VH-VL binders against q58766. Designs and how they scored, part 17

Target 1, 244 residues: q58766
Amino acid sequence: MIIMYAIGIGDNKEEVLKAYEKLKEEGIEVELIDNPKLLVDKLLDGEIDGAVRGSLSSSKVILYLRERIGKFYRASILKNPFTNGIFLLSPVGIDDISEDKNERIKDKIRIIEFASNFLKNYNIKAKVAVLSGGRLGDLGRNKVVDETIYEAEEIVEHFKGNVDIIHNGILIEEYLKDGYNIIIAVDGITGNLIFRCLGLICKIPGYGAVILSDKNVNFIDTSRNANWERYYNAIKFLIGGDFG

## First folded at step 18 (VH-VL)

Design c1
Fold by OpenDDE, last read:
Structure c1 (fold): chain C 244 residues (1-244), chain A 118 residues (1-118), chain B 106 residues (1-106)
Amino acid sequence: as target 1 above (244 residues)
Amino acid sequence: QVQLVQSGSELKKPGASVKVSCKASGYTFTDYGMNWVRQAPGQGLEWMGWINTRTGDPTYAQGFTGRFVFSLDTSVSTAYLQISSLKAEDTAVYYCARHYNWEYFDYWGQGTLVTVSS
Amino acid sequence: DIQLTQSPSFLSASVGDRVTITCRASQGISSYLAWYQQKPGKAPKLLIYKASTLQSGVPSRFSGSGSGTEFTLTISSLQPEDFATYYCQQLYSWPTFGGGTKVEIK
């Protein structure tokens, strides 16, 4: 069977098409799909070998995917501006993890496990950095921040000794400078904001967001406002895990 | 006192299998990762991989896949290295070594010499 | 994989000498470098971790420095028991060791 990939095309068509054309120039043919459910169905039914959300609606595609395969997490793959390596950022979906504290902790633990396994498959050692809402020295200044600090500590404690994991507050720049390649955000909102700031504003290279699940789903989530390079990179990732 | 005690020297023929044990004591076994390091005669140290002592999930370095298997028996705080289809080039001292948060290998077993000869 | 190059491979020195061993990484590894001492027939012994932190119980004559790609182990005054092989190890990525430096008596 011919290996086939697809990109969802909704709004932002020019960027999607530009990616499509660039891929085509390289001899890589992809199917453009403008129906969210069709994209997911083709993937899960094995009609295509990989799918990129492209510029299709997140709410439609992600919701339907969740309906089909159950709960999953997402981790955005971004290029580390300091080391030129990659790092995973998670969660990045506003509803990817629970609002309940205990369940949220469990979700983050699962994310770390899935993300670590993901990197392992690419022969990359997981280095996990857990974000909290403030500097460690901010403890006691804000109850919400305090809770994030304690939560982060609890997560680190869970992986005690075995996993390369650290909590040093909100200092994401220090994490990245130090080569940490799994960044655990406080929540999906925080993660999404980080992604938007770094990826969409600062334009650091990205490869979309992978699905973190116990199910093997070759799907890359991308922003509807992404440039052609992100869509292009997502396909390149699906094809060979090319991180540049 | 923290100790890692490995099984004794092994003499094997090519094609045979060997299983080296590393028994930990003096600390909580599952709070530290366990690594395996190979050292051929007169050569340097080579990291073979590690096993997560909490989950039992092994990770093998390149060149140590297939014939090498890491395993645990947490009930006796013991890690195992099994090498199958032994080759002459497998002749080496094998060390277990624990790590904490991947900053160092602070405690090592005494090493197990595995000699493979026809 | 990250390669570590130690220099020199062999070093002849006398008791009381200041000894310096260098470890160079093929890429930046921040401070995730450890130093080990190994004597014949014995397992390696941790000396320094995080580039410059002295392991508990290790004599103060041992010190480590460096960050990024260049690291140094220094023995301020070589003692008879210090004749051994020394290895650097990076733990920034999957662990790798340097080729070792054998410190021999002159």
Scores: ipSAE 0.897, ipTM 0.951, lowest interface PAE 0.5, mean pLDDT 96
Fold by OpenDDE, look of step 19:
Structure c1 (fold): chain C 244 residues (1-244), chain A 118 residues (1-118), chain B 106 residues (1-106)
Amino acid sequence: as target 1 above (244 residues)
Amino acid sequence: QVQLVQSGSELKKPGASVKVSCKASGYTFTDYGMNWVRQAPGQGLEWMGWINTRTGDPTYAQGFTGRFVFSLDTSVSTAYLQISSLKAEDTAVYYCARHYNWEYFDYWGQGTLVTVSS
Amino acid sequence: DIQLTQSPSFLSASVGDRVTITCRASQGISSYLAWYQQKPGKAPKLLIYKASTLQSGVPSRFSGSGSGTEFTLTISSLQPEDFATYYCQQLYSWPTFGGGTKVEIK
């Protein structure tokens, strides 16, 4: 049985095609699909073994995927510039978690659980770092920042004793230096900004965003404006967890 | 006072099964992950895996999949290690040990000797 | 997996001696290293965690140092009760132990 993968092709065709050609040269079977629903249907129906959104519309693909499999979270996979390992960054979608405090905490807890299980499947021990909006010493300076600190502490307390988890404020650089591989952003906006800064500006290698759910779905969310390497790496990840 | 008390020594034949218990007391059982460590006679310590005491989710080290099962009975603050299809090479002392936030294993059971002999 | 190499495997010393045991990791593990003491027929006992933090109740003659890939356990003045086997452990990734160092009477 031939293993087949698919990449969505919308705009940015040149980059998608370049990735396609590179993969083909390596003997990797890839189908280009220009229909958002078809991409998702083929994946969930078992016609393909994995799918990359490619340059298809996020709003169309993600929405339809959510209709088919229910609520899920996403985590961007990025290379750790200090350790050469990988780390998951979540949330990265603007509406992936609730604006309600209590629900937001629950969302982050679920993300941590799914992300930990995700990494375990690749024989990686989860090390979770929860971001807040300031340094610990900034407590009392701003009510919004204070809330993020308290929220982070509540999350850490929930897992403390079982999960390797830490909250040390906004110091993402320290988290990454110390090898933490699950970074929980304050919210989707913050996470998205972190992703764009590290991945798009600083050109840290990335492998797209994985689906975090209780369901096993071989889907990688990619940006419609990504370069060929991003699409290529996403497929390579699906094939065998290649983080090179 | 924190204590981990394990079940007594076991003598089994090859192919049999054994279930070792580790009863915790003196602390909230579900607040600390529980590890299992194997030590063959005259050998060093070998981490077998751990179980999340809050969720019951086990993680097995490489080489300890299949025949080894971690489980819990939270109602009695007890962790279990079951070994099926026992082999001679499974002869060892097995320890339970709790950890806190993956910083250390601070409390250990007294160990359970499992001897597999025909 | 991360491998820990202890040296020496065996060490002969006398009461009052300064003893040093080294643990080397195959990759950087920050400070996620613990030291244990084990006596025959007994469970391991935690001595030091986070590379240099002394566990409560452990004599001050024990100390730990190091970060990254090289770590050291030091007993400033060996006591009769210190003759045992010592293990390093990393918890940066899935836990692994060093091969152990047996401290024997000279």
Scores: ipSAE 0.852, ipTM 0.926, lowest interface PAE 0.6, mean pLDDT 95
Fold by OpenDDE, look of step 20:
Structure c1 (fold): chain C 244 residues (1-244), chain A 118 residues (1-118), chain B 106 residues (1-106)
Amino acid sequence: as target 1 above (244 residues)
Amino acid sequence: QVQLVQSGSELKKPGASVKVSCKASGYTFTDYGMNWVRQAPGQGLEWMGWINTRTGDPTYAQGFTGRFVFSLDTSVSTAYLQISSLKAEDTAVYYCARHYNWEYFDYWGQGTLVTVSS
Amino acid sequence: DIQLTQSPSFLSASVGDRVTITCRASQGISSYLAWYQQKPGKAPKLLIYKASTLQSGVPSRFSGSGSGTEFTLTISSLQPEDFATYYCQQLYSWPTFGGGTKVEIK
């Protein structure tokens, strides 16, 4: 049976087609699908081995996927500019985790668990760094920042002694330098902003966003405005990328 | 005081199974991951894998999949290593060792010698 | 996996000598390196972690240094009880051990 992948094609067709052509040149079988539901159905029904949202509508594809497989989180896969490895960044959606403190903590814990297992499947040991809103020395300067610090500490305490996890404030550059490969943002807004700055402005290579859940779904979420390389890399990831 | 006490030495025939125990005391068992390390006679230390003592989720190093099973009984603060279909090359001292946040292995069991011979 | 290469494999020294053991990693491991001492028939004993932090209860004659790919364990003045085998370990990725360095009496 021929292994088949799919890329969703909505707007931004030129970039998607460019990715498609590059993949085809490499002998990779890719189907272009312009129907959000069809993309998800083909994936879940086993007609294709992996799917990339491509430039299809997020609200349509993601919502339908959620209807089919239940609640899931996402983590953006980015290349570490210091180590040349990869790291997962989560959450990256504005509504990916709860606004309620207790539920938000639970969401972050679940993300860490799913992300750790995800990396384990690729024979990568999870190294988790939890972001807060300021330096540790900033405690007491701002109530909102203080809450993020305490929340991060609570999460680290939850995984005490077992998971390789750290909280050292807002110092994401230090986390990445030290090779931490799971970065937990304060919230989805923060994560999304980090992603946009690193990926879209600084042009750090990325592979899209993976699905984090108890279900094994070969789906990569990509931006509708991404360049061809993003779509291309997403498919390459699904095929079995080497993360160094 | 923290202690890891392992079961006694084992003599087995090829094809048999063995289960080594590691009983922890002096600390909260579920607060520290437990590792297994193999040392063949006259050889160095070899990490076999670890088990999350809070979740029970095991991770096996390359070369230690299939015949090796990590398990827990948290009610008695004990970790287990089971080796099935024993081979002569499995002859070694097996250690349990706890770690903290992947910074170090600070406490070790006394080791269990498993000898596999016809 | 990350390979650790220790040197030398064997070292002969006398009481009072300064002893240095090196550990080289195949990849950068930051400071995620630990040193252990093992005597015959005994389990390994933690000496140093995070490359340079001395474990509580370990004599001050032991010290560790290094970062990235090169690390060293130093015994400033070798004592009779220090004759043993020493192992480095990295925990940057899945744990791996060096091949060991046996320190013998000259």
Scores: ipSAE 0.840, ipTM 0.919, lowest interface PAE 0.6, mean pLDDT 95
Fold by ESMFold2, look of step 21:
Structure c1 (fold): chain C 244 residues (1-244), chain A 118 residues (1-118), chain B 106 residues (1-106)
Amino acid sequence: as target 1 above (244 residues)
Amino acid sequence: QVQLVQSGSELKKPGASVKVSCKASGYTFTDYGMNWVRQAPGQGLEWMGWINTRTGDPTYAQGFTGRFVFSLDTSVSTAYLQISSLKAEDTAVYYCARHYNWEYFDYWGQGTLVTVSS
Amino acid sequence: DIQLTQSPSFLSASVGDRVTITCRASQGISSYLAWYQQKPGKAPKLLIYKASTLQSGVPSRFSGSGSGTEFTLTISSLQPEDFATYYCQQLYSWPTFGGGTKVEIK
């Protein structure tokens, strides 16, 4: 039986084709799909075993995916610059979590659960760090910052005991030094900005963004206009979770 | 007064099944993760896996998939280890142990000796 | 898996001796190490967690140190009740135990 993967192809065709040819040389069956709805339908109907968005429009693919499976979250997979491991950064989609304060706490709790299960499938024990907008010593200086600190503490209290989870404020560098591998951003904007700084400016290696959901969706979202290596590496990750 | 009290010793033949219980008291059962640890006669400690007491989701260490099943009954604050298709090499003391935030296993059951012999 | 190597595997000592047991991790584990004491026929008992934090009710003659890959358990003045087997455990990833160090009376 053939295990089949797909890469979306829209703009940036030369780089997608280069990835396709390299995968074909390795005996990996990949279909090139230029239709956003078809890519999603084939994945969800089981006609393909995994999909990379490739150079198709993000909004078209992601909107249709949401229509088919409902609410989901996205997490970026990045190499930890201080250790030999990876970490998940979530949320990274601007619309992944609610603007409503109580609902966004529920969203982050779901993200932690789904991200932990994702790592478990790769035999990785979750170590969760919840970011806030300041340090604990900053309480009382800014109401917005205070709110993020209280929300992070509420999330940690929900999980403490069974799960390795902490909140030590805004200090993402300390979390990463200590090997925390699920980093929960304050919101989608914050998560996206962290990803852009670490992944796009500082060039920390990564594998794209995965879908976090209670549905089994083997999908990686990659930057449009990526080089061929990004598309190639995304497929390799889908096949076996290769973090090299 | 935290206690983990395990069921008594078992003598089984190869191919049989055994179910070890671990009853917790003196704390909120769902606030701590529950682990199973094996110690063969004269040997060291071997982590078998754990069960999330809040969700009931088990995780098995490599080598403990298939014949080993962790389960929970939160109404009586009890964790269970079931071993099916018993083999002679399953002869060991089986411990339950709780954890908090993966910092330590601070309380252990007294152990249950399972002996598998023809 | 993160492997823990304890040294020595066996130690003969007298009451009053200072005893040092080492635990080496195959990769960095920060300070996520615990130490346990086990007497024959008994369950392990937690002594130290997070490398150096003494568990409540454990005598102050026990201490732990180390970070990264090298860790030690020290008993400053060995008592008769301290003759036991000692295990280290990492909790940085899915837990593993060291092979144990048996401390016996000389």
Scores: ipSAE 0.750, ipTM 0.894, lowest interface PAE 1.0, mean pLDDT 92

Design c1
Fold by OpenDDE, look of step 18:
Structure c1 (fold): chain C 244 residues (1-244), chain A 118 residues (1-118), chain B 106 residues (1-106)
Amino acid sequence: as target 1 above (244 residues)
Amino acid sequence: QVQLVQSGSELKKPGASVKVSCKASGYTFTDYGMNWVRQAPGQGLEWMGWINTRTGDPTYAQGFTGRFVFSLDTSVSTAYLQISSLKAEDTAVYYCARHYNWEYFDYWGQGTLVTVSS
Amino acid sequence: DIQLTQSPSFLSASVGDRVTITCRASQGISSYLAWYQQKPGKAPKLLIYKASTLQSGVPSRFSGSGSGTEFTLTISSLQPEDFATYYCQQLYSWPTFGGGTKVEIK
């Protein structure tokens, strides 16, 4: 059986094509698809084994994907600069989780569950770190920060004794140094900022954003403005979990 | 006082199945993950996998997929290990052991000897 | 999987001796290492976790040290009840055990 992957091609065609050519040079066959629905349909219908959004419209692809498979979350895949492993960062979208406290907590719990299962599929034990808005010692200094701390504690308590999970404030650097591979941001805005700082400014290698769901969907969400390397890496990740 | 009590020794023929139980007491069963560890005669400890006692989701170590099934009955605070299609090489003492947040296995069952012999 | 190599596999010692057992990990595991004692016909008993934290009820003659890839279990003065097999375990990733160190009476 021939394994086939696809990359969505909208704008930013030059970068997508460059990725396509590089993959082709390596003997990796990739189909370029310029139709958002077709990309999703081919994936879900089993015509292709994996898909990268590429430079297609996020709103169109993601919306249609949600219509087909239901609600899902996303996690950015980044290389850990300390351990050379990977870690998942979620949420990373501004509307990925609820603004309602109770629903937000549920969203984060679901993210952790799906992310853990995702990593398990790659034979990786989940190590979850929940971020809050400040150091633990900052409690009482700011009511918003306090709320994030309490929320994080509630999440950790939910998984008490089973999942390898920790809350140690805002110290993301300590989480990464200690090999935690699921980082739960306070919200989508915070997560997006973390992603942009680490991935776009510091140039930490990234592989796009994976779909977190109870369904196994080999889809990588990428930016429409990404360079060829991002698209390339996303396909490489789908092929064999390339972490380097 | 925390206690894990396992079912008694088993003698089985090749191809048969066995189900080992591990009953927990003295603590909230669903607050601690449960692990299974195998120890062949005269050999070392081998982690078989674990089961999330809150969700019932099992994870199997490499080499322990297929014939090995972890399950729970939370109503009686009991974890189970089922081995199907038993082989001679499955002869071992099987331990259940709880852990806390993946820091240590602090309490162990007394072990269950499963002997597979024709 | 992360492999743990214990050394030595066998150790002969006398009561009162200082005993040192080493556990080497194939990759960095931070401090997520535990030590267990097992006597014949019995389940393992937790001695030390997080590399150096002594489990409650364990005699102070037991101590653990190390981080990263090299870890050590030390018995400052071996007692008659300490003759047993000792295992290291990492929980940084999927749990794995060392091959064990049998401490025998000389």
Scores: ipSAE 0.870, ipTM 0.934, lowest interface PAE 0.6, mean pLDDT 95
Fold by OpenDDE, last read:
Structure c1 (fold): chain C 244 residues (1-244), chain A 118 residues (1-118), chain B 106 residues (1-106)
Amino acid sequence: as target 1 above (244 residues)
Amino acid sequence: QVQLVQSGSELKKPGASVKVSCKASGYTFTDYGMNWVRQAPGQGLEWMGWINTRTGDPTYAQGFTGRFVFSLDTSVSTAYLQISSLKAEDTAVYYCARHYNWEYFDYWGQGTLVTVSS
Amino acid sequence: DIQLTQSPSFLSASVGDRVTITCRASQGISSYLAWYQQKPGKAPKLLIYKASTLQSGVPSRFSGSGSGTEFTLTISSLQPEDFATYYCQQLYSWPTFGGGTKVEIK
């Protein structure tokens, strides 16, 4: 049985095509699909074995995927610039988690569980860092920041004593330096912004964003503004699941 | 006050099964992950894996998959290690040990000697 | 897996001696290193965690230092009850132990 993968091609065609050509040079054939629904349908119908969003619209692809398989989260896989290991960043979708406090906490808990399990499958111990909106010493200075601190503490308390988890404020650089490999952003906006800064601006290597769900979906979410390497890496990940 | 008490020594034949218990007291059982550590006679310590005491989800170290099963009975604050298809190489002292946030193993059971001999 | 190499494997010393045991990690483990003491027929006893934090109830003659890949356990003045086997353990990744260092009476 032949195995087939696909990359979505919308805007940013040059980068997608460059990835396509590089893969082809390695004897890896992928289908280019310029229709968001078709990409998802082919995947879920079993016509292809894996799919990368490529440069197709996130709002269209992700929304339709959510309609087909239900609620899911995403975690961006990025290379840790300090340790050379990988870390998962989540959430990274602006609408991936609830705006309601209690539901948001539940979402983050589920993300941690799924992400931990994901790493476990690669024989990697989860080391979770929960971000808040400020330093611990900033408590009392801003009610919004305070809320993020309390929320983070509540999440840590949930996993206390079992999972390797920490909350030390907004100090993402300290988390990464210390080798934490699951970074929980305050919300999807924060996570997306972190991704864009680290991945798209600073060019930290990455493999796209994997689906965190109880359903097994061989889909990798990528940015429409990514370079060819990210699309290439996403396909390579689908094929081999190698973190280097 | 905190203590882990393991079941007594076991003498088994090859191919048999053994189930070692580790009963915790003096603290909230589900607040600390439980680990299992093997020590063959005259040898060093070897981490076998751990079980999440809140969720019951076990994780096994390389080399301890298949024949080794971690389980819980939270109602009696007890963790279990079951070894099936015992081999002579399984002869060792097995320890349960709790950890806190993966910084240390602060409390250990007294160990359970499992001897596998024909 | 992260490998921990202890040195020496055996150490002969006298009461009152300063004893130093080294633990080397195959890769950086930050400060996620613990030291244990084990006596024959007994479970390991936690001495130090996070590389340098002394566990409650442990004598002050025990100290730990190091970060990254090199760590040391020091007994400033060896006491009769300190003759035992010592193990380092990393918890940066899935836990692993060093091979142990047996401190014997000279």
Scores: ipSAE 0.895, ipTM 0.950, lowest interface PAE 0.5, mean pLDDT 96

